# Ledger of designs, part 1: VHH binders against Geranylgeranyl transferase type-1 subunit beta (CDC43)

Scores and structures below are computed, not measured.

Target 1, 376 residues: Geranylgeranyl transferase type-1 subunit beta (CDC43), of Saccharomyces cerevisiae (p18898)
Amino acid sequence: MCQATNGPSRVVTKKHRKFFERHLQLLPSSHQGHDVNRMAIIFYSISGLSIFDVNVSAKYGDHLGWMRKHYIKTVLDDTENTVISGFVGSLVMNIPHATTINLPNTLFALLSMIMLRDYEYFETILDKRSLARFVSKCQRPDRGSFVSCLDYKTNCGSSVDSDDLRFCYIAVAILYICGCRSKEDFDEYIDTEKLLGYIMSQQCYNGAFGAHNEPHSGYTSCALSTLALLSSLEKLSDKFKEDTITWLLHRQVSSHGCMKFESELNASYDQSDDGGFQGRENKFADTCYAFWCLNSLHLLTKDWKMLCQTELVTNYLLDRTQKTLTGGFSKNDEEDADLYHSCLGSAALALIEGKFNGELCIPQEIFNDFSKRCCF
Unless a header shows other numbers, all headers, positions and changes below count from the first letter of the chain; antibody chains aren't numbered by Kabat.
F, E and O stand for the ipSAE by ESMFold2-Fast, ESMFold2 and OpenDDE, each averaged over both directions (binder to target, target to binder). V2 = 0.75 x the mean of E and O + 0.25 x the DockQ between their complexes.
[cut] stands for letters that were removed.
The coordinates of atoms that the task and the answers printed are left out; those that the model quotes come from them. Centres of patches stay.

## First folded at step 6 (VHH; from s0 with Y104S E106L)

Design w06
Fold by ESMFold2, look of step 7:
Structure w06 (fold): chain B 376 residues (1-376), chain A 121 residues (1-121)
Amino acid sequence: as target 1 above (376 residues)
Amino acid sequence: DVQLVESGGGLVQAGGSLRLSCAASGFTFSSYRMYWGRQAPGKGREWVSGISGSGGRTYYASSVKGRFTISRDNAKNTLYLQMNNLKPEDTALYYCATEYSDFSLLELDYWGQGTQVTVSS
């Protein structure tokens, strides 16, 4: 509160850059207990840096060597001797005939390399077909959803692994990065009809997507981003889109909100949360849900900035969750900055400015450059 | 390992009271917002109350405001829900929960197994 002032720019860009840099500088040794998450830490750090610095590849390209070593191409011990590839989280596992390749590390690596402008990698080293075959093996044939990795014994997606809309998004994003655009492109590797069926089954009665008929802004963003990458947003009914927009607008916390289903005051209102977004009804505002809700609105309507109070969410992020002394953003005004919320708070601000590709979670200009250079 | 264990549920007549407890372990309890949610048979989950890490901020769904009181004892790592003037509509399995990030796209919930509250008419 005391750090917020009126002035030309309230974004402490230099502090944010240092915040993300510190997370990269501490990876080799100080984060030994978090080494399984190193690819994600690189992704969130490079994403944050890419928002605040136009020359990330010149400064942070040192991480490319480590990341490239984590690209694994292998032959499955299945009846077809299927060749797959992808990214692992750790090189220390040595299990014959098994793979530790997984969908999240693969997406995080690909996006980080795009932000570091490693275009030669995408033209020469990345075997797009074997990578897409790995994605194919992760699809559950009965539900159409995806798991994150393969079962060591069967070389098929584990029947006991959790699956949800996150992994649907990750799978489709990977295929999109590899060049899939048309339904026919995707159908070469995955069953798009079953995937769409699964996504539609996650619709909630009064709009949005979620488990147990509980709408959730994070799952909503994953579902909508997946549909956008599949060129399939039009498959949602107009009524569902309208209900979802209304639900999302009501996630913005205020005494009345910018749009409500009824005239009652917001029961969850707390002045500390004013302008921020909650991810579900009756929960506190959270920096990350600013991104998930705004991205969802952005995908549903061109008018999203006119429909929500972007000035209020900007004030929430800059006055309540931005940490002006250390850099970064916190989950809420009671916690210290952390990497996840720092990245997503920065992304929310960049999305409001029109400088962020919310479907792929990278700056728009970087995606445009990659697309032109690699001839998607 | 994060563990959340609810207790204090049971059968009570309309107008009565119950006090639910949630014993928390495996994380720094005082640093996390905590929530109570409930799910009636055949219904979606509903979040009924939340409390900040310090206990200084609380909220309540409109359906329970004025009747339920959330509190926490950070020295005992315990979350409470005092439920007064119970109505048959309050019949549900009650869960305590917190949120965490596993360095994935989304934050995840830790939920307890729940404790059943049944309010007879």
Scores: ipSAE 0.500, ipTM 0.782, lowest interface PAE 2.0, mean pLDDT 84
Fold by OpenDDE, look of step 9:
Structure w06 (fold): chain B 376 residues (1-376), chain A 121 residues (1-121)
Amino acid sequence: as target 1 above (376 residues)
Amino acid sequence: DVQLVESGGGLVQAGGSLRLSCAASGFTFSSYRMYWGRQAPGKGREWVSGISGSGGRTYYASSVKGRFTISRDNAKNTLYLQMNNLKPEDTALYYCATEYSDFSLLELDYWGQGTQVTVSS
């Protein structure tokens, strides 16, 4: 029984570093078509590099000026001439009256700046109030959920935009970064009660969170992270927490089923997915769901490592989805490495090691430093 | 824009067979896993089958295993579901779906409009 020594020795650290570095280098030239996603690319790359012990602040500090230029202030066409601010993906897209500022880009940019340790920016340059006002305007007054961007013509959220739990998380994370810590702080900018109501409405009958009563590990992570940031995890019933934990554990693919129900064979077991996590029932395992599920478990219980099979997750990531030739992680064992799964796969490993803050989705050390410097 | 168009649904007697098709466009079809889901009246959505990008790996829910066969033609950007030995419990709106990452923190599921399958007792 070859005890697969889950040791750090299986991680191709140098290749991972090179992988993430390549993505950053390609930003000026190859991603012209992805201008909208530039902040995400930066975030995932910087996060990955940080996870693999690259001093990103030292290496990429010269790019802070570039990042700062993507912070934009604009005036809404409302009766109050409300000033809002946020980050844009591209300066070229700064077309008058075009929706340029959105919640995802803003969060990704802010987190990147945190990882790059631009504390001065947060202390002296960032207009936190105008940024928070942007978040405020993104909240749907009827549901308490958030849209990703504003229609500057109508000052309303785009009717085509989803208002799912992703944007709840992103909105709250932004406000958290801006200094909100208490309900009172959040209430200055958003209807926290309505938000909580919305999140609670997304509870599924069998546990976890999702749209249309379909539990989803990603949405679950978003919801729980949001509640954690709002210091409101206690609002969940013990039963719901237990059900959610059970549901999450069943998402780990194993020949023996979940740890709790070892007697039941997982009907959806695939050897190729062994140790990986599913996003939903009856789907293939995916590298990203390793992070979402583990983060969710981490938030729900201190004993999360005892409940799930972390070693199998590690094996899944390092032996199945890690790309030893190119670096990075793929979605599954058949696909090429991509930046999104590389980041989240790395994050999952870091989370297992206790080196990752799942609530804000950044390395724990960086979070600690930020918290100390920015008087949070 | 990602587009998925399902077809092949209809009314069939118990024990009968149907073949569903899903025409895909707006993305590199062969690079993505594809799924069939269904929603019965008054019930939530459930995934019934999945197939890898290459078609080399397939997955089936226990409820349909041995009866349904998922396949794909990457040259035609088409997903198929052969349904044999249909049961009244298989009555549902069937959806074709793909997982797509748009860098919006989570992977999104894209669904078609669905095709109605009705199995009479």
Scores: ipSAE 0.814, ipTM 0.924, lowest interface PAE 0.6, mean pLDDT 90

## First folded at step 9 (VHH; from w06 with G50A)

Design v5
Fold by OpenDDE, look of step 9:
Structure v5 (fold): chain B 376 residues (1-376), chain A 121 residues (1-121)
Amino acid sequence: as target 1 above (376 residues)
Amino acid sequence: DVQLVESGGGLVQAGGSLRLSCAASGFTFSSYRMYWGRQAPGKGREWVSAISGSGGRTYYASSVKGRFTISRDNAKNTLYLQMNNLKPEDTALYYCATEYSDFSLLELDYWGQGTQVTVSS
């Protein structure tokens, strides 16, 4: 009976809280150069705080008005004068005819509002149809993927914008938040079949998803989350699922694992990466990939905790990438804590504890509350 | 926008030396690990070397260990690769790279256009 010595929680909760709070406090002043990313900053910060048991709705409820002001409507220069809506990162960037609304900011804002429990907004203020129309316009008709933003002059996606699996996830997540639950619901706004076709086309031969037949943990998570939200995980073959699981498990760095490629960049097993997950083959472990890989495993199998070494992941995060002095999590043991890795590192821990919804990337409790109130 | 511009490539005889440079912009250079990769004709991309943000840790592929030296000047936002005792098998397009999150949900690899290194037997 190996008494799991519940050793004192190595988590520096108070410091993490302060870390995330600092980022929120800096939003008005230090992030002027990051106006485009304000919604992401808010999302990551609020998510982190929520994970560490801060009542963010109580603490930051006064900021809801500010958030609501960043929701804008605009009319496209098309024959139909299509009204679209979404969130902008900055009100200063609301330049006429400039691409101000994008999918990422919109999702991050919506998720933040969910975490802040602004249910009234979703019920009475948010124009879900115009928002869904924005998502609709972002879909590429030729391949079913999504661009992040629209060129308001051409009403076409920017030719320079990526249309990878990130934006598929973001688009579907937005529609989900807007109330889409069935294929029929999604089909009202997007070509779901084409989307599914695109996602399937991103399957790699050896498992997982990625561009150009290069498996990537992040893209895999995006694809699987998208399929989950579309209730379409069953469209994946059992073989592909198995291959993907196998591939993901091999992304966990272990002294026992066939790091076939450790020899290419680092001839010596770096103990600093032990228990961490890689994003791709032959790369170093990274805090963010702990979340992406675990989320993917979680979506693919109920036995995911038995297949991977969750304890080693926890140790990796708490002992290697957790910053005990400043709070937060770093990419690796060599770098300083940053907001992105802090959020995803925290999310990975929460996911292991069963307290995180990986499909929408928010705390599970918050998701449950949202689902109950917003008559989905 | 993250920009990486490689330079210093060229034609060199076996046993010769080259020094590659990568000028970085659009991000806090000192906060990110930097990489050198290469792609030989008909082959996939492979990692050659990596250096931590501070420059305190360096990593090398076994194929280049002892011959190549990675370094960085954070004040100049420049990454370097000193290549000594070059071999014909080192012939490749060399890239500098970084992993960067632009807050678009994922951290992505950013690469330069590359600089061609050709080693003649």
Scores: ipSAE 0.618, ipTM 0.831, lowest interface PAE 0.7, mean pLDDT 89
Fold by ESMFold2, look of step 10:
Order: structure tokens, then sequence, then C-alpha cells
Structure v5 (fold): chain B 376 residues (1-376), chain A 121 residues (1-121)
């Protein structure tokens, strides 16, 4: 089969594969010693390749085996000599922040190893208890939210880092991967009641989640995914769920059906964005918000495909933000492809096809196989 | 690091004009969509105008359409908001913003500290 060009609505699968592969192949030569985001780059690349039917465990498992070296287990200088573990982004330089264990790198590494089918790591090398204890130390005792890392001077949660719904999601996802399922499992390591209180405090009056009562589809997806992993979505009122579904549907720029929005309320409407989703009112459509909005709708109702016309989102992604020359997806039709939007655009397409686990951001088949074999 | 610095605010009479500027540094300015927002006393923030990275697409809230003009000079890394026919309701702290990905999970907002615009009746 030879494809010279693709028309609208066609997926340039070979270009996408090459796009993600280039990012992996550059890591050894362009990111040595200075890139603290290696785990994220690996995750986005491996996830994209998996979505496009590359057997990443067979092809990249040995090549990426060095990821295990980023797993650090250490003892805190506190009164209890607490043992923690997690992943760092860089092993070089005598710069504490570059070698600091943090929640995002830990989640990205764990998800990447799941996709690489590194079952031996999860069964024999990963110290789940010390890793879960690191998550515990990142929780703010007064608010129940999480920060990304510890302050190496105080061995307490960093006072410099933001704490928001992103890190609540990351913390719960890590614990879920480590085997927490019931409230009792989570309560071993975190204050689940305070966490739920924090999440509910981020509800916006007219639906959705956000900061300072400004609804945001990214924070909404983080909150809903966190609640889903905690088996706590039913704690949301029916009114709030209905308002949130309505708010999310209004984020789609469309001239078709329930996705059409031409009122004076949304001044950022643009025909060039047709089918795409905004993250907030009066902003442009963006490839990543296709994923965040669709994942949120997916979590709130089984009717999500009937409530929005997924054909329009697919056309937006394939006709406007897919980059047929280089592979990958861009933020919008005016910019070059980048790794983040390439991964999330691909994930949105896979979610629509029912082949993606939106709560953990990995292909559903891979999640099912890992769960079955590692039987947490 | 990323820095956004607004200027050009002040006191004006109703019907008057002001031009706001936002000096950007620490990122490839031409690759990013830019926004103007405002916060009136006792109110939440609202988004006023947006412009694409190339400058080819612009958008306005209904309350300012026809009176405000957003523009950018990518050679000078500067965003502008020309505000004409100002009304007392336009009194607010005006700030510029952009979004970027740092590979953590979500795109982040960078906000300037703002410049005050006060329109007297």
Amino acid sequence: as target 1 above (376 residues)
Amino acid sequence: DVQLVESGGGLVQAGGSLRLSCAASGFTFSSYRMYWGRQAPGKGREWVSAISGSGGRTYYASSVKGRFTISRDNAKNTLYLQMNNLKPEDTALYYCATEYSDFSLLELDYWGQGTQVTVSS
C-alpha cells in the first residue's frame, strides 16, 4: 500500500509514527543531562505510537530500559526517617531541582512502563509502599490538594509549587496504579475526605471545575478523572452534572445541531475552528481541548457521542490540526505540530473509537492487559 | 522566564482613547496566541480580545467589538490594545495573557500584572 497524499478526514498514520519516533530517537543525543521532562516526552511519544498500532513493548522496551535508573528511593531527614521513592527527570548535574523526585515524572514513567509491558518492574523492583508514601507527603494537610514535589530543605511539600486539580489527579492516578481501589486503600496514604472536599470546592457556580470560579475544561477533566478513579463520581449532584455537560457542549464550535453556538455569549466563535473545542469561553479552539472536553463528557454520561457530533471533532482534528507533511497535530491550524498536541489529538481520536482509557491516558487494550497480568 | 508587562493605562474621560501595550519575553512570541482580559472592581476576570500567533485572526467580546482593536508586532514582541470611545464600564485592571505547554498535563496561563484603566463619566 502506497499513499502519496491524503485528503480531508484521512489519517496519515505513517507520518504520525515517524513524528513520535523522532522524539524518542532524539532523547539520547539531545537531552542528556539537562532535560528534566524526559519522562513526559517518553510518555507522549509512546502513547502516540501505541495509538497508531506500534507494538512499543517489542520495539522500544530494550531501548528505553534505562528509564528504571530514574527511579530513586531515599530516606527523608525527618523524625520518622520516612522512606519514599519516585521518578526524577534527570540523573546528572549537582542541581537538587534537576534530580528531585516529583509527581508528574513519576506518573509519566509508570504509564510508560505499563505501555512497555515492563511487568517485572512492577512485580519486583517498584516499592509501591515507599512510592505511595511520597504521594502522601505531597498532600497539603490544610486543603487536601497536592503539590508536585517536596522542598528538599524542609522535607515538606514545596511552598513554591502550585497546588491544583492537576496534582490531585496525578496523585490519585499513581496510587491507583500502585493498587489502591477502595476508600480504605487510599486512606492508608492520603486523606481522601479532605481531597474530596478540595475537589468539590473547585466546582463553579454554573457547572464545570476551575480556579477562582472560572470554568476550565482541563481542570474539569482532571477533577472528573480523579473522582472516577476514587469511585466517587456519584457524589456530584445531578444538577451540577447536567450544568457541566451543558457547559462542555457549548465549548464546541459548530454550525451543526447541539454543537452550534452563535449567541453573543461566546465572542470567540470562528468558522475556521468549526468542530473544535475551546478550553474556556471566548478563547480559540485547541486540539488538546478536544481530548479534555470529550473525556469529561465521556465520564459524565453514556450518551456523550449522541450529545455532541463526534464527526465534527474528527474533521477538525484531521482537516485543521493534523500536519500531513511532518506528522503530528498542532494546537491550531496556524502552528506547527508539537508533541503535546500530537499525543492529545491522537488520544481524542482513539477515545471516540472506544480504544482509549481516558482516566489513565493509555490505550484500553494495554490497560486491560496490564491489569490482568499484574493483578493488583 | 516568561514575562508579560502591561503599560499604557491611565485616567481618561468618557469617549476618549487609550492604547495599551504588553511587552513579552522568555518565549517565542510569534508562536503563541495572545489575549487581553480585564477585571473591574468587585467583579471577576473577563476575556476581552484575542489574536492568533500570526495576527491573522482577531476576536472581541461583544461589549468592546467595534471600539477596541487588538494587534501585535512580532518583531518587537509586543501586543497592543487600542481602546476607543471608552465608557465608564470599561474601567478595570487590564492584563495580557498567553497559554503554553510545559509537558506537565495542562497548558498553563501566563498573566501580566496588569495596567489600570479608569474612565470617568
Scores: ipSAE 0.443, ipTM 0.749, lowest interface PAE 2.4, mean pLDDT 84

## First folded at step 10 (VHH; from w06 with G53R)

Design x8
Fold by OpenDDE, look of step 10:
Structure x8 (fold): chain B 376 residues (1-376), chain A 121 residues (1-121)
Amino acid sequence: as target 1 above (376 residues)
Amino acid sequence: DVQLVESGGGLVQAGGSLRLSCAASGFTFSSYRMYWGRQAPGKGREWVSGISRSGGRTYYASSVKGRFTISRDNAKNTLYLQMNNLKPEDTALYYCATEYSDFSLLELDYWGQGTQVTVSS
């Protein structure tokens, strides 16, 4: 009877809570230079706190007032006088007649409000149609991809802005939150077929998704999450799914993992990165890629825990990138903890435990509550 | 603004050597991992080597292992790639790159303009 020595939880939960809390407290003062990123800071902090079992709705409900103030409704100077809405990053940067609404801030704000359980806002205050119209305007008609914001002069998507898979995910996630569940629902606001075409065009030859035929775990996660939200994962070929799974598994730095597929020892094995995941081939492991890779695997196969080394990635996060003194997670074992990696590292752990929804990137319990209450 | 400026490329005969340099500015160079990538004509981007913040850890693609050496001078904000025993297959545009984690969903890659390396048979 090998007494599983329940060794003390290697997770420094109290320190993590303090870490995320500090970032929320610093928002009014120290992050003044980061006004554009305030919604992201709130999202990462609230998400982290929720993952570590803090009742964020009870403790941080006061932030809802501030967030609601950043919800903007405006009329576009087009032939139809289209009404759009969304969230801005800063109230100070509101130039009269300039649309400063952007997709990332909108998603971060919406997800934060969901985590803070502001259901009344979603049911009675939020203009979902105008929000969806904003998303519509962000879609590129030529490619089906999405830009992050509208040009303030033309009220059209800027051709200079990136339209990569991140914004596809953000756009679809927003629409999902607005109540879209079927293709017909999405087609009311966007060209879903063209979007799907774009996503498919980002498939790499050896599996996974990325720009310029360079597979990237983050882009892969974004693409797969988008497809999942669109109920369109079945559009991927079995071969592509298998190739992608194989590619993802090879992103785990392990002396054992690659041996499942190859008889030869990973010549690039680094003990310091043992159990960690790479974002791309021939790069060092990174805390955030633990989440992106695991989320991707989770979306592709029910057996993902059997295929990858979940224990090793847990060890990597808890023993290498977890900061036991300050709380939080670092990018790697040589850096200090930061909010982004702390959130995604925490999310990776939660995902392994079945407590995180990777499609919307929020705790599973919160997702479940939202789904039950907000009859879309 | 993050700037990466590659230099040291050129035409070399097979078996020859080149040393590439990358001058970094606009960020705290010593705080980031640095990489060399390359793109051959008609091929995708390939990462060939990486180096840790302190320089204590290095990574090499199997195709260049034993021939290339990555190093860095944090005082000079400069990344180096010593390339020995060059082969025609090494012909490519070589890029210096760093990963930066912002508040966006994904880490962003910063690349230089690249320096052309041509190895003649």
Scores: ipSAE 0.785, ipTM 0.913, lowest interface PAE 0.7, mean pLDDT 90
Fold by ESMFold2, look of step 10:
Structure x8 (fold): chain B 376 residues (1-376), chain A 121 residues (1-121)
Amino acid sequence: as target 1 above (376 residues)
Amino acid sequence: DVQLVESGGGLVQAGGSLRLSCAASGFTFSSYRMYWGRQAPGKGREWVSGISRSGGRTYYASSVKGRFTISRDNAKNTLYLQMNNLKPEDTALYYCATEYSDFSLLELDYWGQGTQVTVSS
């Protein structure tokens, strides 16, 4: 899909399709799998295939129908006998709590089913209220942030799991998929005021979001996407938005052009990384941070393509991290392709083309179809 | 699981030198880029240097370039930071780090426990 009309395509589309297909073909199609990350593997694989114009619902809908079995509905041992639901990564019950319902698997499964156009699931099987109650239970009452799962012994958030902006994003994305739109919709299940307070507390002094005043482009993308889904981006001050845009632009590695912010803040320019994005100051460029930084910029300003060097990041992705033999993208030019970076490298290219929805991390056409059917 | 253990910190006068080490275990060290970061009192964490998996590429914050040298020994699973001409502003807790993916939304960082470097006037 990313082929140019004026010459040979630099994108090895057929190799990318085969790369993602191999990951789906290696997954168990039965109930006996032990891979706790299978929902993520499915999500990244079918996102990549969808970006490259594979009709994943037609080709994989039947094959991936077993995903529905990972939807677990259960009753908490609490005073209300609360019914919750969500997705597990594995159906093997030999290891207590290893296959517990968690927020990441739940989001990955829901987005995958949206891409597979499994409308019967959303209309007849998904219990949106019990799923939203699971999200509710994952919110920390004191901080407003979210953990990824519950400790079923206490019915409280896991004490061994950290709470951070990833899980805030995942929680809000799940509720959005379930139909929450207004503040009142979200407030039925979560404390949006405390959540907003937590997000704002993660602002760094010189822009961007991160823990302990360390700006981080991944957490920045999570925070901005969360605010976008809550219709709350306007709650950011103009100064913070300007500082964040500046910080993000400085993550692009470049020694030339009118956007030379990196050369002043980081004198250790590395030619091998030219055009790519760092996730933090003084780190190497990384394929996934092309996506996280560009998504953040895209959410902050309509002028993002004018402000950054999209041709340079495209060159970095296609010339340094695209793997023409195997398909896929690698983290950096020293490594083999992996699924995560292959999906996010492809998503970065699709975002530049205007074909990707950054708030939900799915292709724009898929989001448009979902939006027509959001009244499940 | 990833384990990163730093050593070699201490008290040194301005202009002096120290060599930090980071012993790595629980992962294939030679397959990962490695970094040194630091955190001064009252400041956020900052990254000061990075090194490619082969050691062929290195990266330095402008504040330490020319004074610090990162290196690695993949046979010993060990990362090093040679710090020369130390300045009082180099005073910080120094830690080594790497990035990894567990198929989550974001890549995670693994940080060591850190080793204190204190540079006196």
Scores: ipSAE 0.585, ipTM 0.831, lowest interface PAE 1.8, mean pLDDT 85

